# VHH binders against BTB/POZ domain-containing protein 2 (btb2): the designs that were tried, part 2

Target 1, 284 residues: BTB/POZ domain-containing protein 2 (btb2), of Schizosaccharomyces pombe (o74778)
Amino acid sequence: MSMNSSTEISQEPSIMKPVSSISSFVFNAGFLQGTFSDTTLIIKGETYHLHALFLGRSPVLLQKLIENNPKGDVHYTIEVETEDPYVTKESCLFVLSTLYCDSPRIPAEVNVCSVLAVSDLLGLDTLAFEASSLIEKSIRPETMESVIRFLDPNFEGLERLKMGMYPRFTSGLFNKAIQVMYNTLVSNWNTEYARLLCNLPFEVIKDLLESDKLTVGASSMARYKLANEIVKMRASFRKQNHIEGKGDESVVLAFDEGSRGIQLVHIAPGAESRRKIWKATSVR

## First folded at step 4 (VHH; framework vhh_6qgx_2)

Design s13 (from b07 with D54N)
Fold by ESMFold2-Fast, scan of step 4:
Formats: sequence, C-alpha cells, structure tokens
Structure s13 (fold): chain B 284 residues (1-284), chain A 125 residues (1-125)
Amino acid sequence: as target 1 above (284 residues)
Amino acid sequence: QVQLVESGGGLVQAGGSLRLSCAASGFTFSSYAMAWFRRAPGKEREFVAAISGNSGYTFYTDSVKGRFTISRDHAKNTVSLQMNSLRPEDTAVYYCAAGSPEYWEKLYSGEYDYWGQGTRVTVSA
C-alpha cells in the first residue's frame, strides 16, 4: 500500500517516531521472507540471508561487516566460527530475529541457555543478561543438574562452575544454585537429588557439607552422619559407573569453627599406599 | 477466500512414516508463514513445526526434531510434513495453519489467521 497523501508537505520537520506497522513489515518482509537481503551470514556452517542495516545492531557483526566488505559492495558475506554446542540453528534464528524488532522477549518455547550462548557470540549484552536472569529464576532441585552442566560441561571444576562458560553473564548463577542446594539437601534429600550429588566435583561437595549455611541438626554428629552417607553414596556411584576418582573420599571430625565440626578429605588409594613398615629401634 | 486442505493422514505402525500435505488457496502463498499443529485426544492443541515465507526458515518442537521435516513447494502452493520414526505419542489430529506472525512468540502461540479442518494420524504400538 502507498503512503502518499495530498499533505506531503508536513508541519513536522524531521520528528519521526517508530510505528507498529514498520516493525511488522521489518520482521515479516525483512527477516521471515528475506526481502531485499544484502548479506549472507554463515554461523557454524548454516547460512542466513539478512540485512547489513539490521545486523549492524550487533557490535560483533558490525565489526565483521566493516572488516570484510568495504563500502560500495552490493552484497556482504561474513562468517562466524564457533565450536559451542549451545549455538544451534534454532537459537541463531531466534537471536537474529531480535535484530528485526523493537522489543524482543524470550518465549518459553526457546532454549534459554542457547539464547545466552548466541547472544554472547554476537555481543548482544541486553538479551544475554535477560537470558541469564531467566536461567537464574529457573534454578530449582529438578533443573539444577542441567544448570550445573551448562556452567561446567567439561567437568573442569569449581573455578569454572563459579564463572560459567560465559563469565560476563553466567557469573553468579552458581551462587544461586548453591543456595538452592543448601535448602534442598535439608528439606528434600531423596533419590532424584542423590544423582546430582554424585556428579558434582569433590570441592563443591566439600564446601557444601562444611558450610555453616547448611543446617542439619543440633550436633556435629548429625552433620558427620549426613556427610558420611553422601561420601559412601558417591563411592558406590563411582564404582557402579566405572569412574576413577583422585582417591578415596572420606569425612573426619574437626573442631575448628569454619568446618562446623567436620572436614572432607581425599585419601590416597589403598592399593597404592605402602604398608606401615615395622621398625625396631636399638638405642639402649 | 483463504482455504487450507490437509491430506495424507492415516493409520501407521510405530517406526513407520507418513507424509502430510496442505494445499493453500485464496492468498499469496509465499507471503505467509505456514505451520503444523496437533491435538491428541483429551489434550490441548500443540505446536509441531513451522516454515517461514520466502526465507524458508524451519522451526520444530523438541519431541519431533530429527524425525519430522517441514517443507514448502511454491509452485504447487503446498506445505508438507514428512514424519519419520513415528511413535504412539504422535497420534493426533494434525492441523495446517497460515499467517503472518508479527514476532517469534506468535509463531508458536497459535495466533495464525487461517486453519484447516485437520487430518487424523494414528500410530499403533
């Protein structure tokens, strides 16, 4: 439809506001239909036909457009390489679509972890922080294993868990997860949660069980019994699933204030420990 | 007047395949997003798959990813759903829908402008 009118000379000099009809056109004709596309974007081998004008809203894509295609070219081609398994075609499609609308929101049907990964890849900080907030709000006993795996997919340990794979956006999620773990361990110790405890690094279990934030009863013996049960469960799980640990995990009684009466320790494997050598002293 | 007519439904054994087709008339086919929804007995209508206009971007619900493929043929004015490795849980009436969703949320929300009458798919155990 034509926008022409007999009042083409306006009393409104250069004071233009966005209208919903423009947003609809940009999303439907531009993004969904690819009308007047001038850019071929390749992410992880997948091809997208898009528009330099809207891709310029991403600082990462803007930089690539500037570097790879000088002014005056009729078509742009840019490539983004990544080995990140959370970067999927569906998440790329969703995140790229947000560049074609005014007020994007992350719908329930989209994988929020994948949206964070692509938003980080493309330098879309606002969307990445929104995704991180949604992940934080989703942390509960039933989703915690998934969240922990997202923070540390390669089992690198506590430092990775504290930062996550996208530190600018995921630092702090582990603190929320730990808070839920304290509450869950006391109120909902059950078979479902046991699997999570078996898969966590020793350092995390040590910090969790030695923490003054964990309330398990009136005595150090109650904490010792809980910790001993968890350590035995972890040992059984490792044996059943043929997992080699750093050695035997054990819990000992301690009376320093920071440990709340117990300490978790690694003990060298019994098979590699030498027998105590009997020695006679002949100084008489 | 816009009309959508589904075909290809039927009875199939678990592990089998079916191809659903939707013939569209009364509108410019390439300017509309097309989708498949399904409704199992006693359940709500749920999203299955969608394909955008000229770009051909495809979307799937998690339970059918890798098993179902949506495609469109602009010359025949049809959208198709190739269903492989069918499971008893896929038993439902499948509906074709057409529309121009404003945002990504509307693609899944069922706010499509036009709907077919549905075609029944029964997967035996």
Scores: ipSAE 0.000, ipTM 0.380, lowest interface PAE 11.3, mean pLDDT 78

Design s14 (from b07 with D54Y)
Fold by ESMFold2-Fast, scan of step 4:
Structure s14 (fold): chain B 284 residues (1-284), chain A 125 residues (1-125)
Amino acid sequence: as target 1 above (284 residues)
Amino acid sequence: QVQLVESGGGLVQAGGSLRLSCAASGFTFSSYAMAWFRRAPGKEREFVAAISGYSGYTFYTDSVKGRFTISRDHAKNTVSLQMNSLRPEDTAVYYCAAGSPEYWEKLYSGEYDYWGQGTRVTVSA
């Protein structure tokens, strides 16, 4: 009852227990409680009250602390700007909390793609590699579109990935996704992969469908039929969504004269679908 | 003696709102993280939301993000859970918990030091 004196209120032993470990104290009192905070960190407009000593474990944040306060004043204020939609308040809280512990593990409750985004932003290489590894292991038909949208939100292709966000990870993860598609495309092209295939750039579709790594039926006709269905689906999607391309895509079946009876499936941009090719000069 | 007392449970229609409150006594409230857990009939207890002490950082399970808001009042030693856009699958007994998490995963685990008796929430379709 609140009408009783303070002497009527017992204090629990857990409140008076000594700290059992440095890591437990640092996480709870430092990170969660903000005890003796000396740094105001602003990421994408969100404010965090933290500690320069622990933030210094990030090479990016350490550089900002040094630049913003070369004289070592009592309180620091630093800011990190980003346009990355995967940098969320929730992912920042988790990633920043890893600076307050020795052996961070990425739990099921956090978005792994967002962890990669924040880890890369803050220069936390070990955590970024761990997040990348978890993303790679998660690639399957049901997660494929989400992973590729994370790597290439506008479907601009491999050249953009090299110049965009998280360049150390994006090409490798994209290549792993394509490797999974080699084994799963036939069973998923008009289901799990339908929207994805409609959005992927022409060069990616071309390389995927022409690859000798793509597991299709034993005949070139099986590959031709699959490629033709996908190209038709892409054309229908572009018409429905008023998406401009360089022209209609087409599938061409060609013979390699040096290999009797071997037929090559070629995906061409624009109006070459009516041309019959007897000889092929390229092997892909 | 530490005591956590929940209130605010009841019957509500889908799409409705409900506010749960947890009154804490017998300890320095602001030194603990506070959490809400729930247990639906025939299911295991699951994490719903948590709020840290002085920093006031909030944590939510994916299914309630944007719908539920956890808050605390240090002067009254209370933690509240505002539940909006309720769904039939939110039907459960809701438990208040207090503890000092030692690492990230403990915010979401059932390993808190103190627990209330629970308050029942029923959402009709």
Scores: ipSAE 0.547, ipTM 0.817, lowest interface PAE 1.7, mean pLDDT 82

Design s16 (from b07 with S55T)
Fold by ESMFold2-Fast, scan of step 4:
Structure s16 (fold): chain B 284 residues (1-284), chain A 125 residues (1-125)
Amino acid sequence: as target 1 above (284 residues)
Amino acid sequence: QVQLVESGGGLVQAGGSLRLSCAASGFTFSSYAMAWFRRAPGKEREFVAAISGDTGYTFYTDSVKGRFTISRDHAKNTVSLQMNSLRPEDTAVYYCAAGSPEYWEKLYSGEYDYWGQGTRVTVSA
């Protein structure tokens, strides 16, 4: 029995000390320190020591907890398998930490595309939509290639670009990207867009270069020069990388007598198509 | 009363390796996140790496991912930073820090409770 307070300061953090919020305590003691963990979660071979109560906020993890511990044993063990390269240990740590937080924000230190991938994997729709919104707002000439690669990493083509790899969350991102390209292509094609333009499918290049939304200048000749330079760059890239295209790409100027001789720029596959179009259309 | 003491700094050639150590005393080691920060000549202090307590989760700034490894030894009450493939841009004074982060962003902020005096690392070209 001692009636005197100890002059010795406890050098161990006290969980019994007043805390500013439940959320800060749960994040620090629960998530970061793993205090009273009851669940081993394995994602893509990486192990996390967590809490069933908080993991239950994910509909995917809740279902796995129910399936893999029907008798309510003291410790849970659950696994989530994925081959998705965007699912990384860093993104898993961040996304799992949001289950220990009332109002999570996606910080600049974490890859937003990876956050979307993990959010999709774990059924966290609100976080996935937030990630998609941040990706949309990040679309700039210098980030365009990484966004397009995220939408279609296997170069499957236009339909994949329109959907993205996570269609519930990524559909619409390509439309935003193409609008940014309409506004910025002319000034950035040979600097920021060069590599991207070499990898885009023919139908996207055709639509982009023929579009009246692309502000190239007052005359069809300005558009012809730009299109010809880009098509030549694409051809050089294919030769350098031994990629067989579905045919030679070419730029054609067409005249229409019915349109009072208006010149139009057309992107066509094959030099033969260019020759036929030129001969078939004449100005009187 | 909580003390952090860094060691292991020195001069090394580009492409070389160096191991920094931080000895911690005056607290329950496993209850704190431990971090390394650096300050290059004429620059502000920046985050390098962090490790959580009992879970051992690791966090890195992009420029050191794949080159640096943070680790923890509970028996010795030390945190270490193994620095491989060193570059001239890694030249800085390296500081050990200990804290109790309240949310994700605090892991990367300079808002740690305790700091060491720093150890100098010079990487020559």
Scores: ipSAE 0.563, ipTM 0.799, lowest interface PAE 1.6, mean pLDDT 82

Design s18 (from b07 with Y57W)
Fold by ESMFold2-Fast, scan of step 4:
Structure s18 (fold): chain B 284 residues (1-284), chain A 125 residues (1-125)
Amino acid sequence: as target 1 above (284 residues)
Amino acid sequence: QVQLVESGGGLVQAGGSLRLSCAASGFTFSSYAMAWFRRAPGKEREFVAAISGDSGWTFYTDSVKGRFTISRDHAKNTVSLQMNSLRPEDTAVYYCAAGSPEYWEKLYSGEYDYWGQGTRVTVSA
């Protein structure tokens, strides 16, 4: 890494300077000014005038360049289609600019979720992992809602996230959000984040509400009432959003050795009594 | 020698508009990214907006997005900042800058090669 060692501010015209550094020329003249552009890239209807040589550093863009210019024409035209609202012109410009420099860093002035979206779209694994890491470190009670909306904007539920946007990063980020949610619920059960519980899969809600670390009072009835309210809220949310369940979610009283608690169960259609469901080992 | 001369500063009421201009001389205008920075009383210099090339790739700090517009005139060798819906917190000395950044973060940093003397903007409540 070389720092500028000059003691005076250069006031000479650019034409009088020695040969520019590769990094300065490639980024400024190539990316920012579009000097000798040979490629028209279209993302979500926005046009970018760039260079095949540098775009080839993206495996996704390289494949499109190969497919769209088998005859070796002087000018390339390639398109990347996406309906992802996080793929914005500003973040596309930033992510594409990283192809024109050696060691890019994600600056505070760009939306990190949008950087993850574009990086994932263009197959830029290192940048995507860096963005994901920054998002994970930013997850707090105050930012959790925005992260969950980013990962599941249509409230489709965690099981569908494996086939949704950014599947490689979804589980890790969601698990971190759950951990923060758990800690928030332990300290303040009547939190504004309670509505996010509607998006959690049954097994996660089960683990959270059955946890002995969750303090809602000494009475099993207090825990039962809160769990029952959450289960009802989840059922209402599924009905309003036309989400089909595999059966009714329910909460029952459970008595552990030396302690009293609750248990969440997924009641299959045709199940009879609470006692039979609780003792049946084949009910899934 | 490269010279950047700002103009258009002055006093304006909140909600008003003002256009700043920067006249560049001594270089090939299109070879440089151009930017506006500002320094409010008692604060450090902060990035406002930048522009590159004829295509008008523009960059803004969040607080001015949708209110300010940066533009470039190659024929006149000038860069302009149209400031709309001005707020008291926009009160500052505004500086024009020119440089050849090596990567994205440098567009927002104070690491530009050439700077103007600044023009004062005062927005009354």
Scores: ipSAE 0.396, ipTM 0.728, lowest interface PAE 2.6, mean pLDDT 76

Design s20 (from b07 with T58I)
Fold by ESMFold2-Fast, scan of step 4:
Formats: C-alpha cells, sequence, structure tokens
Structure s20 (fold): chain B 284 residues (1-284), chain A 125 residues (1-125)
C-alpha cells in the first residue's frame, strides 16, 4: 500500500515495472512461463500446460475442449493421439506457441516438415499451407531426397508421392520436385542424385526420362545413354540391397512420330527363370 | 539497474568441456527468457540456446543440440551453459541475454532487452 501523496505518485512510474503489451504478456507470461494455466494437453505422451482460451483458436483442440468439458469446468484435460513420426516435441511447442501470438512466421530454426505435420494434426490450415509453400521453395538438388522421403516415407509408390502424407497441403509438391529434376538432373549430376533415382518408382523414372521437358543433349543417343546408365544403376542398387523388382528395367530405341527416341520397359521377372522357346527359321 | 555477468570462459582443446555461468540482478528473474548467443571472429552474432522461466522450455540451435545443455537456478538467479564435445568451430565470444519475447522468432533473433559483456571461449584443434 502506497503512503505517497497524489503529487508524488507520478514519480513512481519511473521505477515501477510498466504494464506489458498484450502480445508480450500472452506469449511470455502465458505460453513460456505457464502463468494461469487451465489446460493439460497431452500429445504423443508429452504433457503441455496451456490455456483453453488460446487453444480454442485450433478447431481440433476447440472441439476436444467442448467434448471433454461440456459443463465448463475450470480445468481441462485433453489428448491428441498420433503415431506420426514428424510430430515431435519441438514442432508441437512451436505450433502451439503460434496460438499465443498474432501473425506467426515459421523460423529457419524449426523443421518445416514437422510444422506441417503438427499444423495438419491441429487443423491449422493457414500455417500448414505456409509450411507447404516453404517446402516447395526449398526444393533443390540438395534437398530433393528429403522432400521425396517426406512425401512417401514408407515407399508406397507413385500415388503416395503425388498426394504426400498430408494431401490437403502436400499435393503439388511432387510436381514441383519433378520440374526441378527436369532442369537439374543432368547439370547437377552426382552420387546423391544417383541414389535418389535408384529409390524412385519405375513409373517416375519412365516419365522423367521420356519427357521432352528433360534437358539432355540434342541427340536421341544422348538420351539413350543417360537412360541406360540410370537403369544400370537401378539394377545394381536392387542387387546390392536384395530388392525384388516387378521385372528387369530396360531402355529401347523408339522411332515414330512424337517419340523422344527412347522407351523404358519392364521385362517379366520370371523371364530368366522360365524356359523360353525360341523360333528359328532355316533358309537355303 | 539490470545486470548480466558472464563467467567460465577460457581455452580448451577439441573434445573438451566448459561450463559458462551468467549471474542476473536487478529484475524479476523468473519473468524473463534467458539465452546464450555467440559471435565467432569475423562472423555475425548467432543464437545458441534459450530457456524460459518457470515452465522451463528449452531451445537449441542444431549445431549444439546433444552437446550443450542450458539450465536455470532460480535461487541463485543464474543461467548456465554446459558445453561438452567442444569443436574448433565453437570458438567465439559467448553472450548472456534476457528478454520478454512477443513470439517464437524473438527467441532466436537477438532482440533481447538486456545483454552481458561476453566471455571468450577458444577451442584449439
Amino acid sequence: as target 1 above (284 residues)
Amino acid sequence: QVQLVESGGGLVQAGGSLRLSCAASGFTFSSYAMAWFRRAPGKEREFVAAISGDSGYIFYTDSVKGRFTISRDHAKNTVSLQMNSLRPEDTAVYYCAAGSPEYWEKLYSGEYDYWGQGTRVTVSA
């Protein structure tokens, strides 16, 4: 209690702590310090002490708050179940923190793929689209393998690559990756690119190498040589890793209207293990 | 008067360890996020680690994750940085900082309210 006269009270603001801004109080005192926490949130076994008012900005969390406390008790306990390996404690902390601030931006210090995963999990569409946009802009030869692995971590094939694991946000990323491959496959050729090509589905390699968008030397022979080298690398990789294919991959020369000079084909996997009957014509 | 005073810097060989300490005075310690930044010769200041107050949320830059550990002692108003498996690239002047960030990026940005004078760490090859 102050014993100061009204004329002396105005001197105290120079030594007293000023009133914090709403943004500073909400983020620092609310999120970072956990002041007046009213909600226990559990994601993937990790516990967060937060605030129903700010968590309500997530449509997923709002629904859980309403369902698990319909009578409006003072303390909430809600859980979000997931087996997604991209949902990490660090990504959860960042994404949850965006509910405590205005105009959040995804910093370089957080994993953007993990931010997309958590944003999808919590129904934060704007943040998920921003994360997807950042991933798209980051696609270059050095990041290509990471992006492809993010789209199809279980090697399910072409349809998964086209959709990604979060289809509302990741569809379109594969098309951008293919465009980068068209422009950089030959110019940025290295062991990392070779390894990536060994892990892509045959259908992708076929479409890539047969495309007129792929910049290769002016002759059909240059395209054939490149495709043949890639097919041989893929065969060697399968042999070294004991991977059963749908058949031997091969490149043939194609010569018709609209052809780019080559065609990639599959040869039946049982061709070498099954007896073939050959026709021979003897002429005198 | 707000003050941050660093200590614990020195010369150490690669693979060695150092513990930096920062003593804080003149403010409510638990109301502020505390951070360590470093500046290598000829480089810009960069984020190393941060710790919030009572909730204890901890943040690291990728290059030190698993090697460095930040901690707080509320009774002593100190923040410490335990640096293990030191590398020549960790050579820098290390600065203690205190602030009230308004959003996540401010934790990394160097826009803290108070700074220490810095302590030198040299890691020989």
Scores: ipSAE 0.404, ipTM 0.735, lowest interface PAE 2.4, mean pLDDT 83

Design s21 (from b07 with T58E)
Fold by ESMFold2-Fast, scan of step 4:
Structure s21 (fold): chain B 284 residues (1-284), chain A 125 residues (1-125)
Amino acid sequence: as target 1 above (284 residues)
Amino acid sequence: QVQLVESGGGLVQAGGSLRLSCAASGFTFSSYAMAWFRRAPGKEREFVAAISGDSGYEFYTDSVKGRFTISRDHAKNTVSLQMNSLRPEDTAVYYCAAGSPEYWEKLYSGEYDYWGQGTRVTVSA
């Protein structure tokens, strides 16, 4: 019998999800299930079972696939070694999953700094710039310590902050962070920012307060007063927490090239009094 | 018929341990991601942990990282949640879920295809 029947709707239950878009299938069956995996990827000792075709979307992974399987082997094994503490299993899983989907978005459940680290590691520029943009939007006095530690984990000073840990992507973060730091120093700052200033290394505070980017008042005396206040706050914090014996921090007047009228110095051990060279203390 | 049956809930003191189990039937178990969600009295349902199919990737919410471990047994069609160092705030009804997520955020969302009835966990101080 071949007569034309009216359209019949099947009500049979499906034990599987109906056929979805290519990208949805690739994400679920390919990435999450590891169906027909042809590649073992090792990052910091963690193993991932993935697909050469999709990993090839990363220029770094593509190069490793070419280098390590030149004979056209049916299964690939490639390794990415890094000492970067921001490269985590969770961020690797997320970033690798973006190779299996179209138009990925960075969710709140993953650490955005770690996403930037893995994106840099794997040469995923678009994702790295998106991560950087999200970090930039999060920069405020309350989050500054986390941003500074991310940009300069060893506290090497403003030049390291300028370059960032991932310099191709973090130069914008430095510019935003420094602007927020300068604005906060001119305004009444909260307890969190005061705590940050006490925890920053001397070299970072020195660079910040001596910078021509910091505009305070009409004279070098305004800058001296601000720097002196910060130095006193840091001294009180060190006394309370019994931190270091490298000598006392102090601020003096200076008019050298590149100087805005002050210089931060360490006073050698055995010289306990503050230097007050901006005022005469005795008259004959 | 697709069915998820939770077991292993009960009363436990703070610092104690419980192991929850979810038995799955009526579908191809390895084709689905499995997850645990919980709902405390008077609160919204929240994500706890998930595990993918054959690759076995594990996902956790921050509050349970290092304390809870999710695992699956393909031969028995079960997913388990080992809960250690339990806290009073872990008190909730725990639900097993199965789904075929289409993108990363769906792993954490309540948009799973199949759900169990739940098993109650009470942690006393």
Scores: ipSAE 0.491, ipTM 0.762, lowest interface PAE 2.0, mean pLDDT 78

Design s22 (from b07 with F59Y)
Fold by ESMFold2-Fast, scan of step 4:
Structure s22 (fold): chain B 284 residues (1-284), chain A 125 residues (1-125)
Amino acid sequence: as target 1 above (284 residues)
Amino acid sequence: QVQLVESGGGLVQAGGSLRLSCAASGFTFSSYAMAWFRRAPGKEREFVAAISGDSGYTYYTDSVKGRFTISRDHAKNTVSLQMNSLRPEDTAVYYCAAGSPEYWEKLYSGEYDYWGQGTRVTVSA
């Protein structure tokens, strides 16, 4: 049979404008236009005109809305104080916009570290974990220094690096960074990693250069030469920047005949109480 | 294949006008939000204007608001950007983009599924 009778379906022309989806309306009219805004939010002196209903999806902002409008006023004014340099206007705009979306996605073009910082500030755990995952996946020689500085911007040391500045979300990132360095140090120590290696704590340098996971030539001499060049670079950097250590770091090449003549490389800190400063291979 | 093809770029004097067009093929046009982005020499790609796929909401970056108009023709499967009162700082390569109406963003780029190759606009002083 012909489908001629189907042509009757469009008998009456539509004079109504199409209705947008809830997601499209909420994001476009609510967030981007500020239509029917009932809340003034201030973060680091920047003002945002938003909606209590959507801001309530943040546990931090929900608490502030409840605490700062006990009278039930028509308009809310709330403030979030922070000294965190990673909290920027751009990152706030993006993170706040996710409260107006179902299943938000972090764009490749936004600063993911800043997204994590704002997500932590606003109690958005799912978004913070997603940001952390993206940082982990982005770790490579060209981004390594930025990641390490994000974890420990004040050069506090290894324990800070292990935790990061947002421990609930960043505690796994340093381990991933070290794994990438194991595979890429030889090709990048004098280029992408040069400044980073000068600023890493001694204990990180020691563990990195002594590790059997470090991809370096089979010869212990290759490892010794690499370690010696890095230690010299660190010493030169400290001298140029007037950093007085307890003494110079050093590299020791030791011969272990009990391990079929295997030579071991040991990195020693300056001016510590000194015993034998070489490792012995355990035979099983 | 899905294709977005831009046209209408060129050289114009400050205060002049240009109309950019983007022709879409290989997909159902009305299912997507459409946007224009630009990259000026030596600068990062920035958002210019967008029109939603559902209700036709239009949005503009502050620097072009009141001067540029984005519009869509579903029958011709095209989106257009009418640029009036052009300034030297509008000089850029202009890109057409298409993506999910739920996730287009005013201040960010790269969240669009499809991109054109770009069309050059040069505004002389």
Scores: ipSAE 0.013, ipTM 0.329, lowest interface PAE 7.5, mean pLDDT 79

Design s23 (from b07 with F59W)
Fold by ESMFold2-Fast, scan of step 4:
Structure s23 (fold): chain B 284 residues (1-284), chain A 125 residues (1-125)
Amino acid sequence: as target 1 above (284 residues)
Amino acid sequence: QVQLVESGGGLVQAGGSLRLSCAASGFTFSSYAMAWFRRAPGKEREFVAAISGDSGYTWYTDSVKGRFTISRDHAKNTVSLQMNSLRPEDTAVYYCAAGSPEYWEKLYSGEYDYWGQGTRVTVSA
């Protein structure tokens, strides 16, 4: 029953919609329209016309603004150089727009890995941690390969996977990925994981397949069968792609003499002698 | 009064091109972001592309990136959508929208102030 309309409000809507809040004005007029821009920002050769006042919310951009305008000139020109392929024009537009907003949220329409890359580049820690959290929550069999490639795009190996390309924000993502694989590898290895398993470092395959956390059948034979099929798949992939290894990977079923019948599955590179495997098992 | 009038829709074969135009009247062109949305038969309305006012920044949904180009002509108060390499799944009624978004998500959400009546695009296989 409340009526808050005046005679003026009952007229046709005005063509002009005035900004009703600082945040609305800053985002719409400042960022989207470029009203009163005083700064030319160049990232990877792309030019953005923005505002020093709002760019100053980035510690990286603030430093560049101060360093490149010691005399306090009216116009700023600053450049951020990067070779990071995850830094894209679309991700830059989104991340820069968050400097014009009080409570930014990462929408589903923006690539979250690219948001993390730009956030790292511009020193926006809170946004980078939010992006990392969203990546972590997205880890499942269907997205696993994408996440692993994001952590180690140049195939540098296990240490890079553990750190990721943005260590402050991506450390721990690989551990989460491995936990998901412990629970889903057996059902998904030859469908969702086949390509990924061919490209993972030997050390990762060894740790994954030997782990008691890997959900596999009750017998050591079930683990042996799984490990053998994966190792054979990896060998076929290497042969087809002319990848020279340090030797063929192998699966060994080991007997623990102290337990009189306990069988263990051991994954070994072809260069490792059987004596070393048995010696390592017996030295305990 | 703000009025948006779409034109350029029609029937085209897969791989073909169409150019949609939106003529805007009754407003200051640079004061609004402009967007194209589409609604396929039996589906919900989805974002296609947007362009800001004076800065000219553009946004696209993933399925049209590299194929569609949004542009504006401030002298004629028109926004155009050049659609290349059309696919059967691009079949929809295309709507022009104008608004003053308050944050990034509103560019995609369909929370725009003004809408056109739509123009139909049919892409045959």
Scores: ipSAE 0.352, ipTM 0.698, lowest interface PAE 3.2, mean pLDDT 81

Design s24 (from b07 with A50S)
Fold by ESMFold2-Fast, scan of step 4:
Structure s24 (fold): chain B 284 residues (1-284), chain A 125 residues (1-125)
Amino acid sequence: as target 1 above (284 residues)
Amino acid sequence: QVQLVESGGGLVQAGGSLRLSCAASGFTFSSYAMAWFRRAPGKEREFVASISGDSGYTFYTDSVKGRFTISRDHAKNTVSLQMNSLRPEDTAVYYCAAGSPEYWEKLYSGEYDYWGQGTRVTVSA
């Protein structure tokens, strides 16, 4: 920062440049150049030299500015603590830059999941919802693992997947993801989805493979063969990674209650090691 | 008025390193964002790295993150690109650019105001 010009503007060649719009000037001179910076913001150990006026557009940063400088001093220092691995220097730079713009767009070069994480951290609801919408539209076999890991990085299970790590903005993304998986599992289980399927919790695999929405072919035998291959793949993965359970996952053939049809049922390893055959009940 | 002169290109083996330099003149150096772009044979010009003016913010394309480092020396009026762990895919003519981006997308676009002549980098397998 060139802070040596406190009362006079330098008459250098750059000052003869045509006047920009307010938005362009604020973005370039304010954000990129750091002209007249009055605030030091620290996020995850990274320091940013910015402006209280523009940071005040974030409700989270506004509150911190008020708390850390109640007397309205001209020099502010505020810190936002986070352990979120999606909060990166690049995502912070982009999201902070949106405070210097009227109509920001999330460019293809920026990680959208990271933009959502930082937007949530800074209370930027509109940008967070825009990021969520872009994630939803990007869901396809090639991006499925990335999206699922964003929603549930520790593979905790179905409830985490339904809400995601940023529930206000990520709830509902799993509904789109599972719908795409219903239509594409058969052609991708041993390729794009292989690693994901090995890491998903039992209840998610069970719900996916037992679903009437799963496009798997005309017969119960096709579904059984697919489920058996996936369970076999999961078992091989556990053996290779020395993951011990109380029992092996298994595919059970069952008859729908009151019908003569066959339903596939999965049984997790461990406490539920019993194979269960679903039969037509006495109450028809 | 504005002049950008690149240097430091050459032939290097895969896994090697090169340092490119860009000497800038004819403008107030700290008032401009500086960037490196490259163009491989038969391909379009692509963004590599940029550094903002006084704030010193750095931006990189995914393929070079962790391998390349852009830096600025205000006293010498130069921008440097330290290229480590070079790959055959890094073979290209590298261009220095200077500009005043007016919104985020221009940091990655080829819409910079001034361009150098380019310096050739060849990485052999």
Scores: ipSAE 0.269, ipTM 0.635, lowest interface PAE 3.7, mean pLDDT 81

